# Ledger of designs, part 3: VH-VL binders against Uncharacterized protein Os08g0218700/LOC_Os08g12160

Target 1, 194 residues: Uncharacterized protein Os08g0218700/LOC_Os08g12160, of Oryza sativa subsp. japonica (Rice) (q6yue5)
Amino acid sequence: AKEEKPVVVLPPAAAPGEAPSADAAAFVRSCCDTALQADRDGSSFCYYHLLPYAAFFEGNQVKVAEVAATILSTNLWVYVDQLRKVQGGAGKGDPNLNACVDDFSVAAGENITREALQSLGRLAAAGNGKRSKEDLENAQKWIKGVEKPYNGGIGKASGCEIGYLFTYSDDLPAQKTLGYTFDTASSLINHIKL

## First folded at step 16 (VH-VL)

Design k3 (from z3 with heavy chain Y101T, light chain S99K)
Fold by ESMFold2, fold request of step 18:
Structure k3 (fold): chain C 194 residues (1-194), chain A 121 residues (1-121), chain B 112 residues (1-112)
Amino acid sequence: as target 1 above (194 residues)
Amino acid sequence: EVQLVQSGAEVKKPGASVKVSCKASGYTFTSYYIHWVRQAPGQGLEWIGWINPNSGNTYYNEKFQGRATLTADTSTSTAYLELSSLRSEDTAVYYCARHSTHLFYWYFDSWGQGTLVTVSS
Amino acid sequence: DIVMTQSPDSLAVSLGERATINCKSSKSVLYSEYNKNYLAWYQQKPGQPPKLLIYWASTRESGVPDRFSGSGSGTDFTLTISSLQAEDVAVYYCQQYYKYPTFGQGTKVEIK
């Protein structure tokens, strides 16, 4: 197989109506506020989307980043699936859409995603002061790779022009949250303490 | 501080063309779409289109397709709107505006001071 | 296109009193998975460009006074100025960004 669905493992979310402990919730809030301190709406997105997993984190900032990265990878895969459906239908023959499918498919690739998530897993398993700089750099490199199609042609000479994808907006619902899931994962990864 | 500084007012005859400039400063020019919006006297805001200053790619509201041309010069950090075959109903203040920091979210966080274009009878 | 309709067209309010501006969209601008409304509000003072006040229906832009608040969801939205000041005399526009942007026709707020 040339490319396969990434292995995506989220910890169990809290049951509907079950609140996390005050300490667990406060930890999520602290991580989100620290990583996204200049972006109040982004920090709110971070908090409420990660809160269902609060019991998993156990005071470990890297577990917060790991879950955020897993959510991002899931959203990327869903988005690529939506883009491919448009490419076979309403967007048939659109060269910009073809470039966007290619770029996002690379960003959502099973092997690069698996390596990044495994690096985050190793960072989470290590204690403070024992975390590998190489593993952090691997995760950061992955985030930079995801940024390429996410920013479209902004700051680039060519590739996927995101602005044109808005002609398909009704067929691309994952677009509406992808920016915040990227910002959440990126900010949390870049604030990991070694 | 983000600033968008536009060229001065223009008076044109019907059938002429006008080119309005928008010089950006205080941020990385190639990292944000620039939008153009116009406002006829006593009227509301009308979105014209966008340009990606890095790629030169553009998109136009259907109303302006074929008459408006958006360009950008990265060496001077300046975006341009050219409107051709001017009519009296093109009399308006023309604004440039910067896209928000989130590429998928199309609200405008900084605006130029506006350029009055008058198409006289 | 998503048509944005504001009411009233103009509004006169005494200094220190509450001003309320309504905005209605022809289609929902709520993305339910995110529970966020793709709606912005702009203030345009006489002879000036528009200035962003509110995005996501209720989030104030940096430097916007607390007296400005946004509320509503789906198709019905409200901008409230809790205690009108002289500097708030302006035309106010709502704008959706659920799709390519469209603006309301504007609401002029003036001192009674």
Scores: ipSAE 0.605, ipTM 0.806, lowest interface PAE 1.3, mean pLDDT 87
Fold by ESMFold2, look of step 17:
Structure k3 (fold): chain C 194 residues (1-194), chain A 121 residues (1-121), chain B 112 residues (1-112)
Amino acid sequence: as target 1 above (194 residues)
Amino acid sequence: EVQLVQSGAEVKKPGASVKVSCKASGYTFTSYYIHWVRQAPGQGLEWIGWINPNSGNTYYNEKFQGRATLTADTSTSTAYLELSSLRSEDTAVYYCARHSTHLFYWYFDSWGQGTLVTVSS
Amino acid sequence: DIVMTQSPDSLAVSLGERATINCKSSKSVLYSEYNKNYLAWYQQKPGQPPKLLIYWASTRESGVPDRFSGSGSGTDFTLTISSLQAEDVAVYYCQQYYKYPTFGQGTKVEIK
């Protein structure tokens, strides 16, 4: 299961050239600004990348977090695929890269990802005041798992020293976006109200 | 307030070694990479390398490989640069700098005051 | 390595006038997927360490006056001081962080 890509499903995006309603766009803006209010660049990333799904949210903040988490899981899997290609090529035998592949593969694993996304789905369906604390904790546990290898070697326990991965920077383009997708998903999940 | 306070100026002869210190305060020392950058007269800023103060892991610009040694002492929140086999071209101001608050973005949000190292016969 | 080249090496500008500093990189520092340029600008006043002014090519660091603006994309970048003040006398450096960091050689700004 560790090697196989988890099955992730995004809702239908807006058709090319189709703008969302003003109310739907404003809702996405408000969710992003609230979750990332101190980080203007992060809030802009959040808005730009979630806006295509605006019609799906229907005023439900948890649906926004669910889509953000799905985008994160997709980008995380792409990053693991890139790490594995480097591991089989230019990075063959590099013990730090091996540790990074292991750590990110665990974070991208099908079971933990499916559990987090299922928990978010239940939170979205339940409505305000009826949401399970356990489901929110499951999603937050997943975010913590991604944080370990993502922030590897610095201030946290991890076998993966991210600074060494910059040796392979040309082969790891997903690394440049992972921070924004993590911050978006993490902030939105942590702003879910039970 | 984040502060990086470096040791005083050094005068060395060719072939000697120098050790520059960088004492950190106002933040969690083990949570940020420390970078070293030098500025020679008539040249631009040169990145020397980084240290992870938590793990002790280091990386060096190829130009400095084999001569530069980065260390950190977590009990005193102090990072060190040692440069050996000094030559006159190593005359420069040496800066320590703190990594930005995000691990993937390698710009430096706080700098030490700099340490002038002069290598002269 | 990505080589950063600034121009001019030095410029003199009258108080209240516009100062323009150019920076070119030998390789694109734009990550086009998210339209982010991995470019920072630093100010180094006489006798002081460098100070971060701008990151992401155009985002001002907290506390930086709005007379400082960054622009450009890909390989060509500009730092503009719209109305030079006496305290802006400094050397300005660009720095890429698309890969391991490299710096421009600096541009000294003086009052004419």
Scores: ipSAE 0.593, ipTM 0.806, lowest interface PAE 1.4, mean pLDDT 87
Fold by ESMFold2, fold request of step 18:
Structure k3 (fold): chain C 194 residues (1-194), chain A 121 residues (1-121), chain B 112 residues (1-112)
Amino acid sequence: as target 1 above (194 residues)
Amino acid sequence: EVQLVQSGAEVKKPGASVKVSCKASGYTFTSYYIHWVRQAPGQGLEWIGWINPNSGNTYYNEKFQGRATLTADTSTSTAYLELSSLRSEDTAVYYCARHSTHLFYWYFDSWGQGTLVTVSS
Amino acid sequence: DIVMTQSPDSLAVSLGERATINCKSSKSVLYSEYNKNYLAWYQQKPGQPPKLLIYWASTRESGVPDRFSGSGSGTDFTLTISSLQAEDVAVYYCQQYYKYPTFGQGTKVEIK
């Protein structure tokens, strides 16, 4: 079979009961507050969900964006899996659901995801003032691609009309988190300094 | 500033149709669903349905299926509700409302001023 | 699908006093994995359209005075007006957005 599944890897999270250093926790708070300063609930989501990875960041905002992007990619893949299960069951034959499966599968695609995460890795490694504008643009292009089925031109003739997916809301629990994970990753990526 | 400005009050006979307009300004019209909600005198809010102004796709509460038609004109940034086969119980104020900034979160962050439709013999 | 029930139907409160409005949903509107409640509150002043006050059960919309606060989780929610002002005379509606939206029947708040 030629179908490639996306491969996304999170760094090791802190074990339950392990606390990050005060400096590491403060750094995560600062990154989240800066990127999401107009969105109090979004900043809190950002902080509490990225805090387990605080030891990985080492004061590097791009590493924070990289982990946030990896979480988003994982949530997208889970969502696509849920959409496909509905497509094979209660939603069999639904042309809108078929279009939504296609659109989110493209957004969760292995190659574009790998390219974006690799670009973020290079941005993190390069350090301030030595970062490639092309790498940032690659990550931003990926975010625009994710936005397309989520909040962009949804419902164009052959596209996914997200409003119709609410008929399956009990079967699509990942749908509840996509907004927050998208906002976190998007805001952090757009706050990367070259 | 986000504004939704609706057409003026209407008086109709039973069996007629009415078309209410909702002109949007201060934001990108095609980026937000427009919802329609009505309120009969002394009653609460009743959701009618939504339109995606970008695609033209619509969804209707089952109570209004076959009688309500939602349309949008992107060149004038105007959404429309047409309600046919009017009955006296359709007497209500009809509101348009803008969807929140995220398509998955179905609260309404801006409302039109309302259009009173009176159906009487 | 999710029925929203408010109490009381009507409430008379003296100027400067606290007003408390309750809202119950027939099913939980909490997404427990991320501890978020899909619940909004609207204010409708006489002769005016509804206006968004609160979303996510407790987050005030921009420009909403601090005297308005939301609380609760799961199926039980409260809107509190800490010091009622004359301009707060209105009907207040809760609304869930866990699924397609449904509204409570409204609570009328008046000055004693």
Scores: ipSAE 0.565, ipTM 0.796, lowest interface PAE 1.5, mean pLDDT 87
Fold by ESMFold2, fold request of step 18:
Structure k3 (fold): chain C 194 residues (1-194), chain A 121 residues (1-121), chain B 112 residues (1-112)
Amino acid sequence: as target 1 above (194 residues)
Amino acid sequence: EVQLVQSGAEVKKPGASVKVSCKASGYTFTSYYIHWVRQAPGQGLEWIGWINPNSGNTYYNEKFQGRATLTADTSTSTAYLELSSLRSEDTAVYYCARHSTHLFYWYFDSWGQGTLVTVSS
Amino acid sequence: DIVMTQSPDSLAVSLGERATINCKSSKSVLYSEYNKNYLAWYQQKPGQPPKLLIYWASTRESGVPDRFSGSGSGTDFTLTISSLQAEDVAVYYCQQYYKYPTFGQGTKVEIK
């Protein structure tokens, strides 16, 4: 079955070699440190990977979460596409890979992803003290849905055993950052203030 | 405080088997893979494989397939390595190690004290 | 698979002097999209298990002194101890995690 790619809404990144303003960079650092303060490595990953978009945020913490969620959704879709290619090639007939393709395809679903990103967009537009609790809950529900095939700290929640996928590491480059992109988006979304 | 405490040294004859235990404390045992790594005397580190204590699923380096068996007992938070058909080149210190906090990143942030297994005639 | 090769096999360094350990991988361990090198360093003191020192090639684990630093990218990496202390006498291992893990053969650091 064919899967439709979610709508990708990433703002322009800074050109290579261009530094953001000191204020924009400091804001990204503050958001990442606040959301991931107990995880120094995660906070550094957050800062490094969101810094190229610093000019877009304009002091709006929800815009930081929105970009992080968009990056996660893109990486998740790319990962599903890579899993499907392995399933048709080197991984043909592998029952664990089949389970992983199924579980991640559900997580990467076009409609649930679009609704979560739209909820984040509304949260960003609304401003402090005027944000919908329902929109935040929609984004948080999406994060929980992504977590089901992926389980960084609770053990396996799906029929997919992630460790076996490392047999195909050369064919699954999106696997390299998926955990950190998930942790970044999840932490930033959970720190949104209404 | 994360701790991995292993069973004591073993002396075995060629052809026998050995079972090394690794008792975990200070974290949620089922949330992290446990890896096994060995080190022959005066040699470097060799990765044996992993177990997911939550699912019981295991993976083995090809060098150990058919001889190594990894198990976990979640009720006692203990992982086990059993190595069969022992040869003299299996003489080594065997370590258990905890996977990093991120399932996709395979470095080891805590190690057991090691268990010396000596295989001699 | 990715073979990790360290040099030198051993070195002797005077207290307070710089120790430099090299690690080379047979294939790149850089994920260029996010500029992340999948490389860790471990310290193994005599009679002790390995201890995680550095990950992502240059990020120090919590509690690791500033005198330890990691650098390099792609296939070539360096661990530097800027001012060797007596407690730094150990064997040092690099390890890649771009794929299933493999270790370098180790570099023994001694006091001259």
Scores: ipSAE 0.624, ipTM 0.838, lowest interface PAE 1.2, mean pLDDT 88

Design k5
Fold by ESMFold2, look of step 16:
Structure k5 (fold): chain C 194 residues (1-194), chain A 120 residues (1-120), chain B 112 residues (1-112)
Amino acid sequence: as target 1 above (194 residues)
Amino acid sequence: EVQLVQSGAEVKKPGASVKVSCKASGYTFTSYYIHWVRQAPGQGLEWIGWINPNSGNTYYNEKFQGRATLTADTSTSTAYLELSSLRSEDTAVYYCARHSHLFYWYFDSWGQGTLVTVSS
Amino acid sequence: DIVMTQSPDSLAVSLGERATINCKSSKSVLYSEYNKNYLAWYQQKPGQPPKLLIYWASTRESGVPDRFSGSGSGTDFTLTISSLQAEDVAVYYCQQYYSYPTFGQGTKVEIK
């Protein structure tokens, strides 16, 4: 029983080969560099993966975070689907994989994801200086919840040991970018100004 | 600054065991795996396995399964490699290393290495 | 396991000339959706631990001179030293991190 994907839609991406305006591209660069300046790889990932949506942001840092969160949500749902396919196949009976399926299914849960994305939408609509502290806290709580299985056995919050999942690398392509998509969304959300 | 400092050189007889230490500093020890890699004289690098210092979970390269034991002591921020039933081909420099990111295991920090010599 | 094979095993290059080291993986280490190759290169000088030079196949680590460059994709990769210096005498290793780490057997670079 695959979970139904939340009803959120990314804005139209620029067509392949189309360039955003210089101002729109510079804004994306600024948001990514500010949020991820200590992580050279993460900043590069942030910029090039959000650049296709640059025309949508219109100088609004929260729209940048909202798109990043939507991409993370999509990546998590794909990852859970992949984990479940491995669980039914090559990974049948693997207790670590079972724990990882459980933990990531909670992280990708419909209700917490919907509330977080709705909170980001309200933050984006509110304009500078009018943003709700409660809405920011809701988005930040979602990121903390996603972080639990993302860290595997690091810390006490998850029974999932990420290091064992490397056994299934060919069957888990979403894992290849999960670290970057999480880092991007988390950093951008935590840099939202009220 | 991240630093991994290993114990000194060891000389052992065939059939004995050796325990190499790796003391970490400059980062949160329980937030990163510690990997072990060895290098026989004049030979290449051979990955032994990893330990999660927080959970105590370990993974071993098949070649070392049953002979290698990885442990960690979080109170001293120290990881250990124990290798049992030593043979002359276990003569090598043993390195500990830390990955750059939980999901991306290229090694940006290495210990200075510990020479283990197995001789009659 | 993903087997990493380097060639040549050893090479001698004149000071100031170009050195080229090849690395081949037994299966692709490319995640094509984001065009990322899970490949690193290390330099190891005598008596020292390996030093990270290149990651993601072509990204230089901080402090690594511009004469070092990485290229290639999928299963075939190259480390190039554009103008060999005396301090570049070392053994060079490729390593994949698409799955559990494996290393190439090494390529020894010497001055001719």
Scores: ipSAE 0.645, ipTM 0.844, lowest interface PAE 1.2, mean pLDDT 88
Fold by OpenDDE, look of step 17:
Structure k5 (fold): chain C 194 residues (1-194), chain A 120 residues (1-120), chain B 112 residues (1-112)
Amino acid sequence: as target 1 above (194 residues)
Amino acid sequence: EVQLVQSGAEVKKPGASVKVSCKASGYTFTSYYIHWVRQAPGQGLEWIGWINPNSGNTYYNEKFQGRATLTADTSTSTAYLELSSLRSEDTAVYYCARHSHLFYWYFDSWGQGTLVTVSS
Amino acid sequence: DIVMTQSPDSLAVSLGERATINCKSSKSVLYSEYNKNYLAWYQQKPGQPPKLLIYWASTRESGVPDRFSGSGSGTDFTLTISSLQAEDVAVYYCQQYYSYPTFGQGTKVEIK
């Protein structure tokens, strides 16, 4: 269902205390540096959150994007759930909040997310194959959907203004995490070259 | 010829901060990671962290997390290590070192070292 | 962290004789996919920074004399100086870069 939690599977992460190989770690850093460029905070976040999966990537940038997208997917659902709680309580009837919930709910949809992640998976596995262009487009389309709520405001494509959400709670860790994970996934996906 | 030239010796009191510079020459500064390693008197080598001069991105040994700050100035091809909240145990020769390759963390080039002495 | 342990701590060898330094890692530094050992050796003379001698466990850095050789795989490594020269008096360090860099405690090589 559209509002169901997507079933996502992350690759094996390094065990606690187990550091990835130096080359694997450096590869992750390289990907993050390249993708996020001058956004140092974002790059640091990218590196920190993807490092546990460094052994999975094996020099494949698309796999990095795949994992980043998977993480984003999880955070999207969590954030939407939190917003819905607010929507049922203090934010009941707030049109801006409703707009945000709607847009993020669409982005977090199980089917659309699954399709995007599968596309990235195929792209990672097959490289520049027959479906590579289509798969890349699918992933990019998904990311644009996630981006929509961030482009809210008067005269914008979305009625969602994320900044207003802080009026309900100053402590929205999911929102901050979502922001960073979005930037990470978006940057990495957009950096994919066929 | 690849050269890393570091700033001079420093004497600091406990709780103070120190900033050591490492000027690179003889190669493209932004193409290689810079690492920092220290060596206490008569002791072995301890890795501090690395910086990508191109992006400014860094990674630190957990031991130094929050106290060490690595920066780089591409206009002057200079890397910096700042260590805050200095302790007597921080007394050491601090080295900058260059990666031999992008993904392999062995060091083909070293600075001459900077002695940092922390004493009350 | 991978702990590197060298043996012996100090070694006195006559000029022209063989010097052997051992290095053990607490974890294998062999990356099977590449079939490479992420192990380096350095020479450090007093008042100087370390100088790279060997990388990938057995590859000599450019300019390093042939008398220096590295061997071993997995967790056990050896640096050999086939014929010790006066200029070889120094402290030698092994370093793994399979994970975040860690160094052995060093082996002091002196002339007997």
Scores: ipSAE 0.005, ipTM 0.544, lowest interface PAE 10.4, mean pLDDT 87

